VHH binders against q9xhz8. Designs and how they scored, part 7

Target 1, 326 residues: q9xhz8
Amino acid sequence: MGDTKVETISRLAQWRIENFGPCSFKKSDPFKVGIWNWHLSIERNRYLSVRLFPELSRVSKEQPPVAKFVLRVSNVGPNRRFYISPVYEKLLRTTDDCVWHVDSSFHGRFTIDVEFLDLKICPVNGGEASPVWPTDATMQSISTQTTLKCLSRMLEESILTDVIIHTADGTLSAHKAILSASSTVFKSMFHHDLMEKESSTIHIDDMSRESCMALLSYLYGNITQEEFWKHRLALLGAANKYDITDLKAACEESLMEDINSSNVLERLQEAWLYQLEKLKKGCLMYLFDFGKIYDVREEISSFFRQADRELMLEMFQEVLSVWKPV

## First folded at step 23 (VHH)

Design L3
Fold by OpenDDE, fold request of step 24:
Structure L3 (fold): chain B 326 residues (1-326), chain A 120 residues (1-120)
Amino acid sequence: as target 1 above (326 residues)
Amino acid sequence: EVQLLESGGGEVQPGGSLRLSCAASGFTFSSYVISWYRQAPGKQREWVSTITRTGSENYAASVKGRFTISRDNAKNTLYLQMSSLRAEDTAVYYCAAIGWDRSGYEYDYWGQGTLVTVKP
């Protein structure tokens, strides 16, 4: 029978069936949507059962489709009747993953439509499924990436820079607008300059050129994880000094991730210095609640000699809180 | 009503010292980054110093090492200790709170200024 072909346009697939009266089962030819070949099948029993499923392939097995779609069955003629399925959103791997039962018997000519509302690809290595077709989120992502590349280029190529930054061992160029948008301190520094569009010079003597570049990279949205980890303490200092709240938070979070016996005392000192309550609490928990103070017993005396009295008091209080009398 | 009131200005000889104060009212002083600006006669207003909420200090190159910004949150007061004053330091000094809060609300508060005159 020659009526097994499925036609596709955009997100629509249509199967025109001419003769189904004598048949109890019919399967369509494969049709391509996204990265998969698909089939429709119909089975006539008590109900007409319509199935949508991907053709079995390596791709469909490794990257099964998550499809959001609607099925429609309609007869041909002046008394056209339409049956519409619910909106399905399903991971489709087998023939039975989606079955629509239509309480109607079509013995003559009728059509089956599949309208794909959304289609996503599951990653092979796990993670969030990605859309086959662009979405608003996709467009935003593209736009964001383009913007970040643009900003990165502005920094790297010194495109229309209007501020010179003197560091401890070099100079950098940047944009007052970016700095002012990210920091209340920079905003304050450049408040009048911004109005007059004059070039200015600032001095950041407590940072190296490299560390300052990392800071700028962060502000311009182009910092790598490696650079961030390498310079996170300097960045923390800068964040505190220039009131870059997001960066300060990011640094605190980063430092929380890898607390160990070799760095906990230093981290505690930094937490105290920059008033990082979460990090401080984390370090104290590590030392006292988890009992890791014994692992740093050689260094702890030196630390106590240098620590602020209030920090020491807090440490002592923490000890008391976890101490279990015999 | 938000108010910033500068005081402590006056005449001083070159090499002398002066301490400016800025009394703040009508807002939560401790939650704001506060700055000093100055405007010399015939010149544009320029940034002098900023102190963050946590007490971090920043200075213009022209005053670094000579001026010290500080704050007393309990008194809602900003200070500028000026030392080794020069003729070029002659200006009207303003305290200002400029920035945005955590909610993104932009603020721009200014005092009326206090005159500092450095003359031989």
Scores: ipSAE 0.773, ipTM 0.933, lowest interface PAE 0.7, mean pLDDT 91
Fold by ESMFold2, last read:
Structure L3 (fold): chain B 326 residues (1-326), chain A 120 residues (1-120)
Amino acid sequence: as target 1 above (326 residues)
Amino acid sequence: EVQLLESGGGEVQPGGSLRLSCAASGFTFSSYVISWYRQAPGKQREWVSTITRTGSENYAASVKGRFTISRDNAKNTLYLQMSSLRAEDTAVYYCAAIGWDRSGYEYDYWGQGTLVTVKP
């Protein structure tokens, strides 16, 4: 009776066998590790067979464990011996999925230990097994998501805001610390500003309230892809004006990904205006190296009449590099 | 050694104009965001204007429309064109590079200042 209980602590389980004969079978009471109840069983014929398996239940059938573990059999006394299994990593559904044969004549009093190194839930519908215990990556993700929720609340509820932003068609509240950490321009602007001032006012007259909200959403970490796409050009302008280097690069990469004949000339102008070298070269390659300039035949003349002289020289250099004389 | 040297200060009548210069050396000037600050007697230093590495300009509300910041990267020089000067513009004007580089290293460089006095 007392010989059937498995003691557990954290990721360890121990079954103490008080008396086990030469030809015997024993099965432990269930013990919980992770979301499953487990059994250990032992059987002796010519050798000791140790089995680890989940208790059959709706949970184990629909969410079977993938377990990484080590088994140990040991006796107690002056001639203590340990037999340690290889590290198993198995999907465990039935008693037959894990059988460890111990080549030893253990009988009488001994113990069986299990150390669970990892446990995952295997979904029945396929897909990746999910860890039961947090990993380093999991904890970082939880911490990040918690922080993003806090920042979102700070912005939405104006918690302890210390700056008012006047846009072209409305106002917003924000935090100098967030702006200063994200932009060298705002860092310079607020460097000496917090000398007993209650609040500061800045003017961003070249953005709508909606586009400036998209900028704040980016800085506070909660901008959606749809919101980014809608405001890409306004965000690019703001990133350039306030020296927000990562946003400027993200806007540039996004604009490079969907260059086509209907937008390439506009994007070349924007790349020149904001000194976006990658986008500029991408547009030039699209037009000249891939020959798409013929798709914009009607627009190109007016573009050249308005283009900066230096840009026109760079375009000509690209033509020369592609169509070099033989 | 990083050095920022302001010049062009002096006395001006109300409504007059002055042009300040800041000569920079000891760093890659074109890679930095650079600003003007000012400090009136007995007051805290305050931000006046900033120009980014691409030439985008930002101004304090008190000087917007009257002051113009510019940079000449070939000459490693920052400028502040001041117009419609008022008595409240009297201050020591400082050139500063404050921020971080592309690797995230913070920088905080200041000039010695140049005095601008606008007669009452």
Scores: ipSAE 0.477, ipTM 0.857, lowest interface PAE 2.7, mean pLDDT 86
Fold by OpenDDE, last read:
Structure L3 (fold): chain B 326 residues (1-326), chain A 120 residues (1-120)
Amino acid sequence: as target 1 above (326 residues)
Amino acid sequence: EVQLLESGGGEVQPGGSLRLSCAASGFTFSSYVISWYRQAPGKQREWVSTITRTGSENYAASVKGRFTISRDNAKNTLYLQMSSLRAEDTAVYYCAAIGWDRSGYEYDYWGQGTLVTVKP
């Protein structure tokens, strides 16, 4: 009877060997663990040498496995002997990356077992290897994603919504609990409602339905980058109005990323309006440190006529700071 | 000790005006979102207005355009300017600071209230 195929159970692989016969070398059929096909090989010389290695493939080459594992060899019969390897933790690319030498002669039936204690995937572009099997961190990630999907569904399907939002051009339904959890203002609005009232109506007349939907999408954790980008000014206004600190910060960061001559003055005004210090600083740096004020020379007079005196003072101070007397 | 003390309540004719004040002590007033609530006789307490740390204002639909919330951080005082008062505005008005800090600490501070009566 020929050697059996390698059988796998979760993190375990077993190779049953009938006998070596006249051979000094045997290689197992491929078996799959994680995203790789694997092989076991045995070589009989003075010692029995056991090797574990991934099958050569594009995947194994580009994303080699980092494996933590133990090997076990045992014979079959009344005189059963059992040998266990040390725990190996290795990046496995080639056949020789890990070799276990067993000081025993197996002439009859015996089994080779591999127990994977951990298995990680190396990123194609470099970085930290990620586990194949769930860890605490991965579980948290899964849980987080599940929760976000759930929240998204609650919003989209209006599951047990308890607040109606009237916007400038439409209505939306949402959850007081979510709004209150994200904003001190909403918390204040709904403080007594949470205790005594089942439903309420609020008015957000300064936002469109679409912008308000973007706000809700953000709060429920399902906003896309595209939606965020599209509505970031409205979102910033809302963040300020309803004291959503993290959203305000996110908007500020976003607005800093694309400062240019066409928008810098507007951004500066927004920064002033919403007290965004980072954005303000960024705009000032762009205008004066980078010398881009020249690019907006046609618009700057109009800006100065409208700008707050304190903002103008700050701008002037910035000019003085970068000014080098001739 | 955190304290919120409302004042300025009284009796006023319909269409009249009244200014309420809330003096805050025992906490960093400027770091808090502050609100006005009211409770009419036989009714539940309801939200009236909120002002953020940066001075953004929010109002209940029933008072929008008639009431103005403001704050003076230097004086640790919250104000509610009420105009065009109606009979339905009759209530005990409360000042409150409700929210949570960055550490997740929840705060819920209330004043004792001041009575506003709007009657002919």
Scores: ipSAE 0.786, ipTM 0.937, lowest interface PAE 0.6, mean pLDDT 91
Fold by OpenDDE, last read:
Structure L3 (fold): chain B 326 residues (1-326), chain A 120 residues (1-120)
Amino acid sequence: as target 1 above (326 residues)
Amino acid sequence: EVQLLESGGGEVQPGGSLRLSCAASGFTFSSYVISWYRQAPGKQREWVSTITRTGSENYAASVKGRFTISRDNAKNTLYLQMSSLRAEDTAVYYCAAIGWDRSGYEYDYWGQGTLVTVKP
């Protein structure tokens, strides 16, 4: 039969049928949408049954499609009638995974349309389905990566920098706009400069050039995990000083990851200093709930001599809360 | 209505000290980063100092070591302790809250200013 060809444009597939004839079943030629070949089939019984299914292949078996789609059936002529299916969203592996029953009889020329609204690959090993076509999230990801590369280049190549940062042992160049967008403190510093687009200088004497570079790398979106770990205490100080809330939170989370007997007292002191409640709680839990206070028994007296009175009270209360008589 | 009211300005001899105050009302003072600015005669307004919500302090190089910014959240008041004053410190001093909150709300509040004159 010469009317088994399916035409495709974008996300639409159209099957033009000249005549059903005496047949009760017709199957289309394969047509390509996404990474799969597809078929349509029609069966006339009590109803007209329309089926959409992928061609059996290694790809369809190992990467089965999750399709969101609508089917349409219409006759050709002056008295055109059209039927529209519900929106289907289904994993399609076999011919019977999706069947649309149309309560109509077509004796002449008619057309079957499939509009794919979405198409995803079902993962073999579990997880979320991957989109075949770009989504908002995909576009945002692409845009974000491009922007990050751009910002990184602006910093590395000093493209139109307008602020000089004097550190403890060197100087760096940066952009007022980036700093002001990241920090309320910098926004305050550059408020009038920003309006007038004048060159400026700032002094960060409590940071090394290397640590300050790590700060800038973070703000410009190109910091590595290694650099972050190396400078996270300096970054925490900077985050606190310049009110960079996200960085402060990131540092707190990082410091929570590797609490041990060698650093817990220092971490507790830092948590107190920078008002990091999560880290403080974590350190107290480590010391008292887990009983690791014994591992730092040689250092604890020195710590108590220098600790804030309120911190000491909190520590004491924690001891009392977990204390059980022998 | 948001209000910032500066006070404590006046005339002082070189090397002298002065304490400015800024009384805030009409907003949650403790949730804001607050700053001092100054404008000298014939010059542009310039940043002097900022104090964060947690009490971290920042200073312009020209005033570092001489000025101290502080805040009393219970009194909704910002302070600027000025010492070792110089003629070049002569200006109208402004209290301001400029920035954005965690939700992205932008704020830009200014006082009317108080005059500080340093002269023999």
Scores: ipSAE 0.779, ipTM 0.933, lowest interface PAE 0.6, mean pLDDT 91

Design L3
Fold by OpenDDE, last read:
Structure L3 (fold): chain B 326 residues (1-326), chain A 120 residues (1-120)
Amino acid sequence: as target 1 above (326 residues)
Amino acid sequence: EVQLLESGGGEVQPGGSLRLSCAASGFTFSSYVISWYRQAPGKQREWVSTITRTGSENYAASVKGRFTISRDNAKNTLYLQMSSLRAEDTAVYYCAAIGWDRSGYEYDYWGQGTLVTVKP
C-alpha cells in the first residue's frame, strides 16, 4: 500500500508514509488549509529534511501565507520515536522557506504531522495580514456587521417601531430605544414612556422627511456618504437640537473638508451659530491667513450687516493678528 | 450632593401665566441637558420640555407655543415660562437632568417638584 493522502482535521494535517524505499525524496499530495493548497516534502540525506510549502498558484504568489506551525515526525512500532520541531512562524513562498532537519533515520512506516497554530493572509495591496481563523477581533467585526444589518432592517421595514415622527412634509417610524440611546434629548423625551403606550408621536417640524430619514439612517448605522453629504447641514442642525455630539462632530469635520470662497461666509455663520470652534477657525484661516477675503469682497458687506457683533470682533482680531504693516 | 429645587408653583386661572424655576447645585449645571416633566393626578409622568447645553429647546406638542424653557448658567437655574395655562396643565412639575457623560456614565437627577394648579 502506497503513502496515504494527507488528511486534515481542523488545524492538523497528517501524512502517513509507508516507507521511504529507495527514494531520497517524497512529496505529498496537495492538501487544503485556509485558501491555499499545501505540500509536505521529505528528503533523506544526512538528516531527514521536512518541508512545508504552499502549492504555487496565483493566490500563493499574490497572497503568500504567514504560518505559525509545528511539525511532528513519529515512527510506528515497538520502538516508537517522536520528534517535534520548534514553533515556526514564517512567510511561506517557496519550498525552502522552512526546512526542519530531523537527526534520525526512519525505516518503515512513519507519520508526519503539521499543526497550524496560526495562519494569516497577506493583503494584495499590502498591509497587515489577516487571520484565517477567527479571533476576537474578527468575531467582533462579524457581530458588528450583523447588528448593523439588523438595525437597518428594523428601520427600513419598520419592524416593531414604537414612535412616529412628524416632519415638515411627512412621517417616519422609528424606535424609541435607538433614539434614546443616541440622544440625551430623546432620552429625556421618552424617559417615562414605561407603560404600553400606543405609538408615541414626536414632531420635528424643522426637518424634511428626507433629512429626517438621513438622521435616522445615521443613528441606525446605515447612512451612506452621499446621503450624509447631501443632508449634512440639516444633520448638523438636528445634532445640535437633539444633542447628538458625535454627529455634530462628524458634520463639523465634513464642513471643514470643502471650505471655499463660495461657502466660507455661510460656513462661518454656521460655525458661529452652532459653536463649532474648529470650523470657525478654519473659515477665519481661509479668509485671513490665506488672504481669500478678497475673493468674497462682494459678499462681505452683506455678511457684516447680518453677523453677530462678537463674531465681527473676532474677525477683526484675526485680521490684526495676520496683518503685517509694511 | 446634586440637588434640583423647583419653585414658582401655585394656583392660577385658565389663560394665566406662571414662571417656574429650578435651582441646581452640586454639579456643573452648564454641562448638562435639563428637562421639565409633569405628573397630573392619576396620570403618568410626562415629558414637557428640554433645553440642551447650547440652549436648544424642545417641547411636547401639548405645550408648544405656550411654554418656554430657558436657562441661566451663571445662576445655575432652569426656568419654565408658562402662558395660556389650561386645566389640563395642572400637575406637579419636576426638573430633571437625565443623560450620560463622555465616559458613558448615566446620570438621573430629579427635583422634588412644584405643584401647579389651574382652576377657575
Scores: ipSAE 0.783, ipTM 0.935, lowest interface PAE 0.6, mean pLDDT 91
Fold by ESMFold2, fold request of step 24:
Structure L3 (fold): chain B 326 residues (1-326), chain A 120 residues (1-120)
Amino acid sequence: as target 1 above (326 residues)
Amino acid sequence: EVQLLESGGGEVQPGGSLRLSCAASGFTFSSYVISWYRQAPGKQREWVSTITRTGSENYAASVKGRFTISRDNAKNTLYLQMSSLRAEDTAVYYCAAIGWDRSGYEYDYWGQGTLVTVKP
């Protein structure tokens, strides 16, 4: 007379069919697994045909399921026989995307089971299909976020700190383990430090307390974009001094983003000083390939009077590379 | 085979100067952060100075202003120029490369040490 209810538990769905005949077609009520409502349908001809498909909706059109599943048909009673499908793995958009022809006929009362082995969301805009159920990638993200919160508390609450940093205008507390894991210089400095309790103090006289706190915030994973932008040059110097290569690269990338005529000459000098090849190339390209050197023509003379002679040679070589004979 | 060989130790008068050398072989010297350590009689080994692969220098407070670390990557050699020497500087001085490379592989290489004695 009508569709019957599908019961779900975990990744299983079961449709108990009470009377199939004289009708040749029956469709289940919708049942929810993942973000979609689903239907099962059956059709009797020479064989029993079973279909699994998502209910048509904006969700199923924009985020269609990629499902890995197994279908099972069984009669009821203690002497049950099972017919089991192959494992399917399919993008399911319509009723025609999954049809299982059972090599037997069924009448009256029987049961259809679906076991969903995996479900993924396929976004319309492209990108990677995302799992509906938690995976190792999801747990990795949760684990990472939890760790960052723990490190943030360790720094903010000074939990079991074991080193005091004297800066130019104040002191900070930190952990030798974090410093040593992030910097070969600090690793070398603290190599035997468990035996030097009276010298659990370091001096960073070339940084303000605020800029050194930005450094610590970076190392503990909680630096804000505002803090980073404000302290980029101090962080670059610290990264070079303490051999913190990932921070040095991040500072270089950031300094590339806002090259302009007011800063390009100073940034070229800094790139030479700190051996930042990408920033050096960016500044040279800005000046010569894009011709912005004319915007700094009055400043360039004083720059050349103070610049390293080898840097001046590289600038001349760049001029030659963009100026081809006519 | 990685090798670090210190030389240049000896006896010196208080206030005098001495230059230690450490010849390195068996690895790409220019890619490593290298350091000097020292161990006085009856004391634990302590950090003296570190020079980074770009030449940035770091010093223990007890030697800052008196010692100068340097490196010559062409000769694979680390140096420690010691000046204004004091009795407290008497120790065996070790050259070491301790840390990790750019891919994260840890290294821990030590020399055999060279004795520096500052006379009373």
Scores: ipSAE 0.506, ipTM 0.866, lowest interface PAE 2.5, mean pLDDT 85
Fold by ESMFold2, last read:
Structure L3 (fold): chain B 326 residues (1-326), chain A 120 residues (1-120)
Amino acid sequence: as target 1 above (326 residues)
Amino acid sequence: EVQLLESGGGEVQPGGSLRLSCAASGFTFSSYVISWYRQAPGKQREWVSTITRTGSENYAASVKGRFTISRDNAKNTLYLQMSSLRAEDTAVYYCAAIGWDRSGYEYDYWGQGTLVTVKP
């Protein structure tokens, strides 16, 4: 039984065979790599045949391995010689799924090595095979998702919050570090606030509790598309007030996507207020270049009563640009 | 070379008004979020007000309603209009730009300060 044991180190397995001459078949003891026990076997016919296969079990039946590996056979003695298999990548269910015929025969004392280059679990129900060993891309994804879960817990459970936000209709707790890292305004507010032991208080009287929670959800990486869509205008205002430039740009892009007759005048006014050049041009193009201004005839009077004189000049310039000879 | 130069400090009676100015040079003023801070004798420097690139204003609770921050991008100048001054407003007032630009470069620029004294 000393001749049947396979030694493993991480992704490597080695079977030292002391004497193969008296028999035509030999099978190793099981060895564990990944979640499976494995066997190597050898058979002498006209050539040496080497097999790698998982031990038959509930695990190997329900979660068979997809393995990428290389086999090596080498002699032991004064002249060392190696035979190396092609790289195999196979779903391994049975002893017949991987058979390597070695060009030459080895007798007596020799060594069989396996190097697992990749190893995946194949689910029976047809899902994606999952790696046994993390890659750099897998580690980055795990790290990112773990971080998002931690941030969600910090916000939802108020873990070590150090600022209280008073909104128009309730309060929220948050972290100065998150606010300061995302907003130059909050960074300025808290610049010299690091030595205080008491929680700071901020008033955000122009947001409801729900819309302010949407802002926090954005900053903590938890915002859903539904929350964003519902609160886009409040988030735009907050992004402008607190200089959160990526959120401001995202709100602008979203508001351009669904310009229509019922909202275009309001969005033009908002684009002017918040200095949103893309949204402003989009609204002007919708109204004048595509001629949709006739769809808002009743609303125009109210709009002009409230519009800034400089905005009205820009609207007139857009009319003149559209009305020129071809 | 980036410079922030405060002026307009002086002595004033309680209830009086002062206008502080901060002349900026050596950077594109319109691209920066700019703030006022103050430091009373023996106390930590504290935030007073911030104005964003688009002119949005934020104030500390202690000065809201009494102070007005503004900027003139054509003159590269930040202002603080102080009204209804009180003894507790006595401090050295600093102009500062603290934050980061669009490329993520962090900035932390300070003026030398201007003294405001509100008489008892």
Scores: ipSAE 0.505, ipTM 0.863, lowest interface PAE 2.5, mean pLDDT 86
Fold by OpenDDE, fold request of step 24:
Structure L3 (fold): chain B 326 residues (1-326), chain A 120 residues (1-120)
Amino acid sequence: as target 1 above (326 residues)
Amino acid sequence: EVQLLESGGGEVQPGGSLRLSCAASGFTFSSYVISWYRQAPGKQREWVSTITRTGSENYAASVKGRFTISRDNAKNTLYLQMSSLRAEDTAVYYCAAIGWDRSGYEYDYWGQGTLVTVKP
């Protein structure tokens, strides 16, 4: 009876060998693990040398495996002996990338097991290796996405909503639990309602229905970049009003990204209004450090007339800080 | 020890005004969102107003336009200016800090309350 085909179960591959016979070298048939075909080879010299390597293919060349694995060799019979390799973690491209030497002679039937502990794809472009099997991070990602999908559905389909939001031009339904979990202000508002009331009504008169929907979309984790950009000022106001710190930060960052001569003064005013220090600094830098104040020379007087005195002082200080004597 | 101590309650006629104060101690007052609640006799406690760390104000519909929440961080004091008081405003008013901080620490601090009675 000849050597058996390598059998696989889960992350285990087993090669049953009848004997070496007159040969000093044997190579297994290919077996599939992950996206690669693999081979085991054994060489009998002073030691039994066991090699694990991917079959040469376009896939193995372009996406070489990083494998974490253990090799085991055992004889067959009542006096079964087990030899276990160290845990290897190697990029496997060639036959010699990993060789395990076993100090034993096997004259009869024996088995070689490969247990893959981890398997990753190493991109040729130097990117981060990607796991073939789910990791904790992968699972968390999947779980997160699933949760977001569910939350989105809850909002879109008004599943068990318990709060009606009256906006400037319409009404929306939401969940007190979500709102309370995202905002200290909402938490405060609904603190007793969560336990005692099934429904509630709140008024957000300073937001349109559409803007409020954007806010809810953000809170429920399904807002698009487009929607965010469209409503970021309203969202900033809401973030400030309801103490949604991460949203406020996100808005600040967003507004920092597209400062230009047409919006810098407005952005500066907004930064002042909502105490956005980063944005304020950015605007001041734009105006004074980069000298773009000249681009807004027509508007600057009007701005000075309406700006807060303290803001003006800060602006003046900035001028002084960047001003160099001739 | 965190303490919230309400004061300023009393009896007032309908249409009158009253200013409540809440003195805070034992925590960094300026870092907290603070709220007013009230509980009328035989009724559930209800939210009245909240002021954020940055001074943004929120009000229950029932008190909007009549009550003004404010804070003085230098004095660690929360205020509630009540005007146009109505009989239905009669309640024990509580100062509370409810929420979580940036580290995720949940806080739930309450004062003992101050009684406001609006009657002819």
Scores: ipSAE 0.782, ipTM 0.934, lowest interface PAE 0.6, mean pLDDT 91

